# Designs tried in a protein design chat: miniprotein binders against Manganese-dependent 2,3-dihydroxybiphenyl 1,2-dioxygenase (bphC). Part 3

Target 1, 315 residues: Manganese-dependent 2,3-dihydroxybiphenyl 1,2-dioxygenase (bphC), of Geobacillus genomosp. 3 (q8gr45)
Amino acid sequence: MTAEIAKFGHIALITPNLEKSVWFFRDIVGLEEVDRQGDTIFLRAWGDWEHHTLSLTPGNRARVDHIAWRTKRPEDVETFAEQLKAKGTEVQWIEPGEEKGQGKAIRFRLPNGYPFEIYYDVEKPKAPEGKKSRLKNNVYRPSYGIAPRRIDHVNVWTTNPSEIHQWLKDNMGFKMREYIRLNNGFVAGGWMSVTPLVHDIGVMVDPKGQPNRLHHFAYYLDNVTDILRAADILREHDITIEMGGPGRHGISQAFFLYVKDPGSGHRLELFSGGYLIFDPDWEPIEWQEHELQEGLIWYGPEMKPGGPMDDTTEC

## First folded at step 15 (miniprotein; from q1 with V4I M7L V58I M61L)

Design q4
Fold by ESMFold2, look of step 18:
Structure q4 (fold): chain B 315 residues (1-315), chain A 105 residues (1-105)
Amino acid sequence: as target 1 above (315 residues)
Amino acid sequence: SPEIRQLLQRIEQLLQRAREMIERGDLDEAIEELLRALREILQALREALERNPEDERIRSLLYRLLWAIALARMLIKRGDYDEAIRYLMEILREILQALEEALES
């Protein structure tokens, strides 16, 4: 059997202001603080089915420690390790428990430097009595406030997206679902997945020419109108909503709201709606240059290239 | 190198002409001049990359400029000429700085 990635599992972030980042993700966004290990704090959305989907570690500057992908089968971790080594990728083994709540894993870097992790064994959520849901398959009762349901996807920037799209396809089985092709043939961005989502990962050209920056990671909200409530909550706390408000993407068809964690500058996308792909013979949707406006912003705030959205954190 | 210095001089001339067009209110003409400057830069970058395919700085500049031109055209189609001019001038400033750094190497 071919080794397979099952899903985007979690993202591990380094923050120069841990107290502020915890306030933002736990108290404003409403993620559940699940655990701690040393100075690292582990969090999850109330509906996530893994021990954690976000970790926050203090450091001198904002960085991405790793982006983690869960395999379909436990044996796939070793198979990926063997396949990656055979192609010249340096692989680091992570012992069980080295990251709390997680079994053995491998860490490696993509050719452009993205820090990836592949794992299988993970502790399942166990809510304390005061947070336990009466609904058995919910485990945690929903939080108040923004309170997203689950982690959704990651979007990263690089110098040549096609190189990374091909690498992901060849080495991790990702399939292209939608992409942007400019008039002269340059592919400026691609949305790829191993799930029914339009993207588990988006890879786009970096407007500053950097090889490995994080544009955002996303948590999903069950109802599209929850995006409007999230905007109100953010404004109540004087947290800047990037681009000035929520909107809707043409690509994925989802509603969005962008906000930076004030403690680190890492960008969070609050994400809702959109479509799912169940058909095995899906043909990728090509967005041409004259369709950029509709593809990026179907409606909502105007894009301002070269503005604050171009400022983001590096891996 | 002489080729990059010649390009920098031409870009400064194009920027000055665009600035004068903006002052006169000839926004459409200013945008066309700025786009012409970017296309000349792209041509020079393609030629440089063909001579040295391993030059990651030049490759990075090429790809970011292709994206920048597409975004500028999107702004123009929207009718946002002031924003298109601001963006084009910012990109030109950044590439001039990057080309100056390449001259030091």
Scores: ipSAE 0.736, ipTM 0.885, lowest interface PAE 1.3, mean pLDDT 91
Fold by OpenDDE base, look of step 16:
Structure q4 (fold): chain B 315 residues (1-315), chain A 105 residues (1-105)
Amino acid sequence: as target 1 above (315 residues)
Amino acid sequence: SPEIRQLLQRIEQLLQRAREMIERGDLDEAIEELLRALREILQALREALERNPEDERIRSLLYRLLWAIALARMLIKRGDYDEAIRYLMEILREILQALEEALES
């Protein structure tokens, strides 16, 4: 059987200020700290199912340690490893428990340098009694902070997004859902998924010409009004909201609020209001250059090229 | 390379002309001049890429420029002329810097 990716699993971040990053993600965003391993803190949203969806590790600079994808089947990890090796990719095996709560996995880098992890075996612990939802199909009760339901997607920037789109398609089975085509025919960005989400991953051109950057990762909130509430919470804590407020993208139909972790500079998107793709014969939606304004901002704050939104972190 | 030096010189000239136009308040002309400059650079880079298709640096620069032009056009369409000019000037300066660094390597 062909190896398949099931979902975006988790992101591992390095932060130069662990205390502040933990404050932000745990106390302000309202992610649950679920475990520790050495100096690494593991977090998840209340509605996540796996051991963690975010990890924070102290380091000398902000960077992504890895972006992790869960396979559909246990054997797929080995199959991916073999396929990647056959194509000349160096694959590192990660032993069970090396990353807490995770079984055997592989780590590798994409041609542009993105650090990926592929895994299947993962713990799905219950919440502690005091934080356990009374609703049996929830893990944690939503209780504090912004309280997003689940991790949603990652957005990365590179010098040649089309190459990465093709690589993701060929090697990991991602499907293009929406993309931007410039007048000269070049694809400037693509939103790709293996799930019914519009995107599990977005890959766009880096205006600064950097080959492997994280623009943002996203957590999902159930309602647009939850994003508005999140804005209030962030401002109450004197945290800057990028672009000055929430808005809606045309592409993906995302209702967005962007905020940087003040501890690391990694960008978080608080996301709601998108759509789902269930059609097996989905034709990718092309956004043309003349449609970019509405594609990027359907309504909301003014987009300023060359502004802070062009900032990325090392990936 | 002589070609890079020539391109650098051309960019500098175009930037200077654009600045002069801005100083005169000729914003429309300045935008046209900057867009022309970018198109000329794009053409040069395309030709260079044709000569060396595997040059990732050139390809990267092409993508950056194409994206920059697209964003600038978006700003112009919105009537944000000042912002478009600022952005285009910034991109041209960045290209100039990148090319200078390439010459020093």
Scores: ipSAE 0.497, ipTM 0.794, lowest interface PAE 1.2, mean pLDDT 91
Fold by OpenDDE base, look of step 18:
Structure q4 (fold): chain B 315 residues (1-315), chain A 105 residues (1-105)
Amino acid sequence: as target 1 above (315 residues)
Amino acid sequence: SPEIRQLLQRIEQLLQRAREMIERGDLDEAIEELLRALREILQALREALERNPEDERIRSLLYRLLWAIALARMLIKRGDYDEAIRYLMEILREILQALEEALES
C-alpha cells in the first residue's frame, strides 16, 4: 500500500527567549502545557488530541526545528523512510520517546531545506483533573486566553514554490487546492492538503529570495467572533496585531489575525471561517495575477510588498 | 563573467535613468523603464540558468525577480505608482548588490 499522510501534527520551535514564548503561547494564546523534556515545553490547544501540537525549545536563535506530519498507518513511517532513502534523501530515525509523547519517527530535509518529521505513534493524554472538559468529545475545557481549538496549518516560503509543490505531491501525496499563477506562468504560491482543509501546508515564494523560511503556523478557532475576541486579548496585553488586522483572505477564505511571538518572532496565524473540500475530484482553483489582491485580501488590512508581513523565520 | 559585468552596467544605467525620470515627475515612464530593466534582467538570468541549471544563486535571483515584477504590477494596478517605483528600485539595487558580490567572489 502507498504510504499516506493523515494530518499536520505539530511544529517544533526554537526560541531565544523561552520564558517569553511560553508566556505568549501558554498564557496569552491559551495553549495547555502538557509535558516537559529537558528544557523543551510541549503544548496543545484545548481540542488537540495528540500529546502536543507545539513544542518550544530554548536556543540561540529563532528557528523551526521540525514540521511534523502524522501518517495514516503505522507501517507508513517505514514506507516513507524507504521511499525517501531510495530517492537520495537522508533520513534520520528518531527513537520512541526521544521526542516526548511520540513513538518512532523519521526526520529529513526537503530539497530546499525544510525540516520535516513523519510519525504515527503518539500519546493522547487526557487533560489533567480540573481541566478536563465535561463534554467527552473534547479534551480540555476552553478556559483561558484566546483558546483556539486545534492546530490547523503551516505556511512556508521558498525560492521556487513549484518544485516544493511537486515534491510534496510526489513524495507525500499532497493535493493542490488553490494556487496563484502569475502572467509569466510562474506559480507564486500553492495551498496543499491531504485533509479536507484547503491547506495543511501553504508554500509561497519568498520575496527576499530565501530558500527555507517559515511565514506562519496557524491555530483554528471555531468562530470569526473568536478572532475578534483574540484581538482584544492581544491588545490588552500590548501585543501588536500585524497589519492592523483582522481580515479575510480570498484564498482559503480564512478570517485571519497575524501576530508574532514576542519571544521568538515566529508568526502565529489565528484562523477561522475557511471552507472544507470533500470532493475527491477537486480541481485546483487558479488565482491569476490580476486576482491576487483579492486572493490575499478579500477585505481588511492591506498587505503591501516590503511590509512587515514579508518577515519570516528560519526553518 | 563578462556577461555579469554587462548586466551590472545595464542595471546601473537603468536605475540612473529611472531616477532622472522620477525627478522630472515622469512616473509612468519611470515605471516602464524599471519594468523593462527587470524583464531584461529576468531574461539574462533565465539564459544563465539554462547554461547552469544547478546554480542556486541564479535560481534564487530569478524567482525573486518574478515575484518582484508581480508585486510591482499589483501596485501599479492600484495606482500606487510611487510605491511601485520605490519597490522596483529597491529590488534592482538588491540585484545589483548580489551580482557585485558574485563578481568579487
Scores: ipSAE 0.091, ipTM 0.584, lowest interface PAE 3.1, mean pLDDT 89
Fold by ESMFold2, look of step 16:
Structure q4 (fold): chain B 315 residues (1-315), chain A 105 residues (1-105)
Amino acid sequence: as target 1 above (315 residues)
Amino acid sequence: SPEIRQLLQRIEQLLQRAREMIERGDLDEAIEELLRALREILQALREALERNPEDERIRSLLYRLLWAIALARMLIKRGDYDEAIRYLMEILREILQALEEALES
């Protein structure tokens, strides 16, 4: 009877160069442009089951408008609103249709300023004739380009991850799956989920000390070799692959490739592989300081702290 | 404050020694001197936070510094001494600037 979050639904991004961002996400990454509302463009991966999983809105600089979470039940939206208001959180109602393809929602900020949205009702995909899949449960046939299947997770930076980990546990039901504990006991990062994924959200300490930056959001590719093909596509178009190539995380065990949208600087992770958690009493995996290299990059390109990976967008 | 000015003087002396070690090619010693400077700052931040536990700016600097030290040790473990020095000097510069700004306000 407790209100529950079911999944990461979508991310809404503001871009100072809409034309270039649309080119990147639609034409290079291969997300389907499904709708427009005013100056906002709505996109989804070919296998997503919601109207959109990404929106792009023009603005003066790159920012995150909101990170959206779908509830388990329609009534949970009102219940979350009541619970958050009771704790003093300012809650803004979003009327049905105010975000195209979506019913009523609430928007609020976490204590550190992350812009979250909680919703339930969402238009389901209906493929146009030229996009219909013969495989019934795809609905859409796979797109051209990199062609990820679905949105996967979001990673964010903050000043004190433990406070946000606790807030997410207490207010949205997230469970810790893996985390980094330094020698002095400081928890520098945590990977949390409400699904069988290792993370629907990762929250790590910001190397620049800022309270609410976006590190990346991720789209999932069915096969690990799709990451290699994605790298070829990016190189063909002279788009910089961050860190110089793909690698594999120890945490989550997934293959990754990082790339910034050239129009905005928002970081996309192309993500594949990894493991799933079905056990109800999962014991979180602790990565200690001497294991930091293996936890972040099991193999592949080496992380260079203080470099371009530290440059990212604000929420 | 006098305590912060004394800290800044000590850190500048440590930085000067580290630069001399780098010039001689003593990279391991330079790294240890830079880490010592960061540990001095870390201790000062912990003491400041003990006096004012609700100071979110000091807490943020503390956590940023703990992470930076861990990342530097990761670089050292994999043998990337030039990169560790670059990173440590960058972090020291940024943290010193934040401390100097606190003195001016």
Scores: ipSAE 0.738, ipTM 0.882, lowest interface PAE 1.3, mean pLDDT 91

## First folded at step 19 (miniprotein; from q1 with M21R R46E R59Q R73K K77R Y87F)

Design h5
Fold by ESMFold2, look of step 20:
Structure h5 (fold): chain B 315 residues (1-315), chain A 105 residues (1-105)
Amino acid sequence: as target 1 above (315 residues)
Amino acid sequence: SPEVRQMLQRIEQLLQRARERIERGDLDEAIEELLRALREILQALEEALERNPEDERVQSMLYRLLWAIALAKMLIRRGDYDEAIRFLMEILREILQALEEALES
């Protein structure tokens, strides 16, 4: 069997203002703080089935330490390591427990420098007595705050998205679901997944020509009205809602709201709805240049190219 | 290098013409001048890649420019002419800076 990625697992972020970032993700967004290791704080949404889906580590500047992908089978971690090395990728082993709550993993960089991790073994501790859900298929009772259900996807920017799309397809089994193709044939963005989601990862061209930038990562909310409630919560705390409000993407058909963590500048997308792909022979949806507006923003706020939505953080 | 200097000169001339058209309120004409400048740069970058297909610096600039032109056309289609002009002028200035840095390197 070919080694397989099962899902986007977690993102590890470095923040120059840990206290503010923890306030934002724990108290405003409502992620559960589940653990600490040294100065690193581990968090997850109430419906996440892993030890953590977000970690926050203090540092001199905002950065992504790694973007982590869980394999389908435990032996796949070793198989990915061997396959990546055979194709010229340098691979670093991470010993069990080196990252709290998970077993052995590999870390490596994509050709453009994106820091990825692949793992399988992860702790799934039971919720504390006062936070257990009576619904057996939920880990926690829904949290306070915005209270997203689970981590959803990551969106990263690069100089040539097609190079990374191909690399992800060839080395990690990602499938293209939707993409933007300009009139001259250049693919400006692609939304890829290994799950039924339209994207576990989106890879788009960076308008500043930078090779490895994080644009956002996303947590999923069950209902569109949860995103509207999130907007009220953010406004109550005078946290800027990017573009002035939520909207709906044409790509994925999901409802969205963008907000930067005030402590770091890392962008969070609150994400809801959209469609799921169960068909094994899905044909990718092409968005053409004249359809850019509808593909990016079906309705809602108007994107201003060259504005704050172009802000990224270092991978 | 002489081709880069000639391009810098043409970009500056087109930018000055665009600024004059903006002051006169000729926004459609200003947009056409700015887009023409970007398309000339695009063509030059494509020709440079034909000579050296693995030039990563030229590749990066080409991809930035293709995306910028597509976004500008999106703004124009939306009727946001002031925004399109501001965006196009910003892109041209960034390209000018990148070309000047390449001459110093």
Scores: ipSAE 0.765, ipTM 0.900, lowest interface PAE 1.0, mean pLDDT 91
Fold by OpenDDE base, look of step 19:
Structure h5 (fold): chain B 315 residues (1-315), chain A 105 residues (1-105)
Amino acid sequence: as target 1 above (315 residues)
Amino acid sequence: SPEVRQMLQRIEQLLQRARERIERGDLDEAIEELLRALREILQALEEALERNPEDERVQSMLYRLLWAIALAKMLIRRGDYDEAIRFLMEILREILQALEEALES
């Protein structure tokens, strides 16, 4: 059986100011702290079932330690390892518990340097007493902060996105859902998924010519009004909303709000809306150069190329 | 190296012409000069890529420039001429810097 990715699992971040990052993600965003291992803190949204969807580790600079993908089957981890090794990729095995709450996994780098992790075995701890939802198909009761439901996607930038698109397709089974095609035929960005989401991963050209950068990762909120509430919460704490406010993308149809973690500079997207893809024969949506304005911003704030939105973090 | 130096000189001349046009309020002409500069660079990069198709640096630069042009055109279509000029000048400065570094290596 062909190894398959089931979902975007978690992201591990390094922060130069752990205290401030924890304050932001736990207290402001409203992620639940699940566990600690050494100096690493593990967090998840109230609707996340796995042990964590975010980890924060102190370091000398902001960077992504790894972007983790969960397989559909336990044997797929080993199958991916074998396939990657056969193609000349160096694979590191991570032993059970080395990352708290996770079983045996592999870590490797894509040709451009993206640090990926593939895993299957993961703990699904219940919420602690007093925070447990009375609704049995929820983990936590929503109670504080912005309170997103779940982790959603990651967006990364590189020098040649088409190569990464092809690599993700060939090695991890990602499907192109939407993309931007330039007049010369080059694909400047692609939104790819293994789930019904428009994207589990977005890969775009880095305007600064950097090979492996994180633009943002995203958490999902159920309603557009939740994003508006999030904006109020952020401003109440004197946190800057990028581009001056929420908007809607044409691509993915997402209602978005971007904000940087003041502790690290990693960018978080608060995401709501969009659409789901259930068709097995989905034809990717092509956005042309003359359609870029509507693709990037359907309505909302003005996008300024070369502005702060071009800031990325190392991965 | 001689080709790169010649390109640098051309870019500098185009930037100077663009600045003069901006000072005169001829924003459309300034944009055209800046876009022409980028097109000349693109052509040189395409030629370089034809000579060495596996040159990742050239390919990366080509991608970056093509994306920048696309974004600039988006701004122009939106009527944001000042922003388009600012952005194009920034890109050209970055390219000049990259080319200078390449000459020093």
Scores: ipSAE 0.707, ipTM 0.863, lowest interface PAE 0.8, mean pLDDT 93

## First folded at step 20 (miniprotein; from h3 with L7M Q13R L61M)

Design k2
Fold by OpenDDE base, look of step 21:
Structure k2 (fold): chain B 315 residues (1-315), chain A 105 residues (1-105)
Amino acid sequence: as target 1 above (315 residues)
Amino acid sequence: SPEIRQMLQRIERLLQRARERIERGDLDEAIEELLRALREILRALEEALERNPEDERIQSMLYRLLWAIALAKMLIRRGDYDEAIRFLMELLREILQALEEALES
């Protein structure tokens, strides 16, 4: 059987100020701290179904340690490992429990340097009695703070998006859902998924010419009004909302709010809305150069190329 | 290379003209000068890529320039001329710096 990715699982971040990052993600965003391993803190949204969706580890500089993808089947991890090795990719095996709550996994780097992890075995969350949802199809009851439901996607920037799009397609089975085509035919950005989401991953051109950068990762909130509430919460804590958001993208139809973790500078997108793709014969939506304004901003704040939104973190 | 030096000189002249036009309030002309500079660089990179199709640095620079042009055009279309000019001038400065560094190596 062909190995398949099921979903975006989690992101592991390195932060130069762990205390401040934990304050932000746990206390402001309202993610649940569920575990610790050494100096690493593991967090999740109340509606996530895995042990964690975010980890924070102290380090000298902000960077992404890994972006993790869960397979559809247990055997897919080994299959991916073999396929990657056959293509000349160095694969590191991660033993069960090396990452808290996770079974056997592999870590590798994409040609451009993105650190990926592929896993299957993961602990299902057990909420303590005081935080357990009374609703059976929730793990935790909605938390305090912004309280997003689940992790949603990651957006990464690179020098040559098309190469990464092709790599993701060929090696991990991602499908292009929406993309920006420049006049010369180059694809400047692509939103790709293995799920019904418009994107599990976005890959765009880095305007600064850097090969492997994290633009943002996203958590999903059920309603647009939840994003508005999030804006109030952020401002109450004197946290800057990037671009003066919120706004809505044409691409993905995302209602968005961008904010940087003040501890690390990693960018978080608070995401709501969008649409789902269930059609097996989905034809990717092409956005042309003359459509970029509506694609990037359907309504809301104006994007300023070369501004703070071009800031990224290492991955 | 003599070609890079000539390109640098040309870009510097275009930047200077653009600045002068901005000072005069001729924003449309300034944008045209900046876009012309970018197109010249783009052409040079395309030619270089034809000679070295697997050069990742050239490809990267092409992508960067093409994206910048696309964004600049977007700004222009929405009437954000000041931002377009700032963005293009910054990009050209970065390119100039990169080219100068390449000449010193």
Scores: ipSAE 0.696, ipTM 0.862, lowest interface PAE 0.8, mean pLDDT 92
Fold by ESMFold2, look of step 21:
Structure k2 (fold): chain B 315 residues (1-315), chain A 105 residues (1-105)
Amino acid sequence: as target 1 above (315 residues)
Amino acid sequence: SPEIRQMLQRIERLLQRARERIERGDLDEAIEELLRALREILRALEEALERNPEDERIQSMLYRLLWAIALAKMLIRRGDYDEAIRFLMELLREILQALEEALES
């Protein structure tokens, strides 16, 4: 009865170097190219269930076209549209097929400018014969290479995270799972979800004071050792591994590796492990100021504030 | 306007003293000077926000500064004084530039 978001569905990225970005995501990362529409190329991890979880469109600079969320029910799309309009949000309808493989959707901006999309209907494409899995509940066979299983989450930066945390809770039903509270009471970051993940979306303060930036999006790998193999593959192709190596977060407890797409500068996190939240009465975990190092990096590479990890791309 | 100009002059003097301490290897004292400068700016931003609570420019700078101070303290707890100084010096240069641009607007 209440409109609900079911999951993070896909992210649509603009790249100034389409050929290089496609090489990186398709050929190095091992995402499956599933379709094209005009100059837009649609990709998915082998284990994703939707038509695409990433799209790449050429443009004059790196930016995010939209971050898309699937609803639980087809009627929820209209309900979200009406609720957002009633609160004064400008809502753009997207006709079925306007984005290939997708039914009708709405696009809007959050108060700080994040470009969101909400949809339900999505194609589930057949695998080509050479990629068809013998395992009945796969669509595609597992890919070779880095080969992530599925899209996982998005992390975005803003001027005041609490405003956006509250907006997401009130308007899209996200629940806080872990957050950082500074000694002065300022909430510097929050990890929120509608799934058992610790975050479908993370929202953190932008150290440059920018209102709406993409820090990274993530694909999930089944095993921690897949991250080690990913590092080897990236090094073999002379692609810079940010901070010089993999590590483990305290928040989420997941293992990570950060790498920028050399065609665009959009940051990808390769993500594995971590814990899941099944209990409906989960109490959010507060990380205090003196715990900041352990919360962000439990072990692994040294964090250098003000350095290249502060780089973001435009939303 | 005169109040902002006087604050800029105080911050510039703090930066000069911090540079002299760095040259002598007095890293603890340099960090203390840099943090004092940031706290002065923080108080000025808090007062300005009380007068104009909806000013997004002031809000942005305030939250940015709160986060930056927390990150500097993280570096200090880690014992990474050289990196803390590098981070704080760069931050203060950026803030001084922004404040000077505000005086010219």
Scores: ipSAE 0.740, ipTM 0.886, lowest interface PAE 1.2, mean pLDDT 91

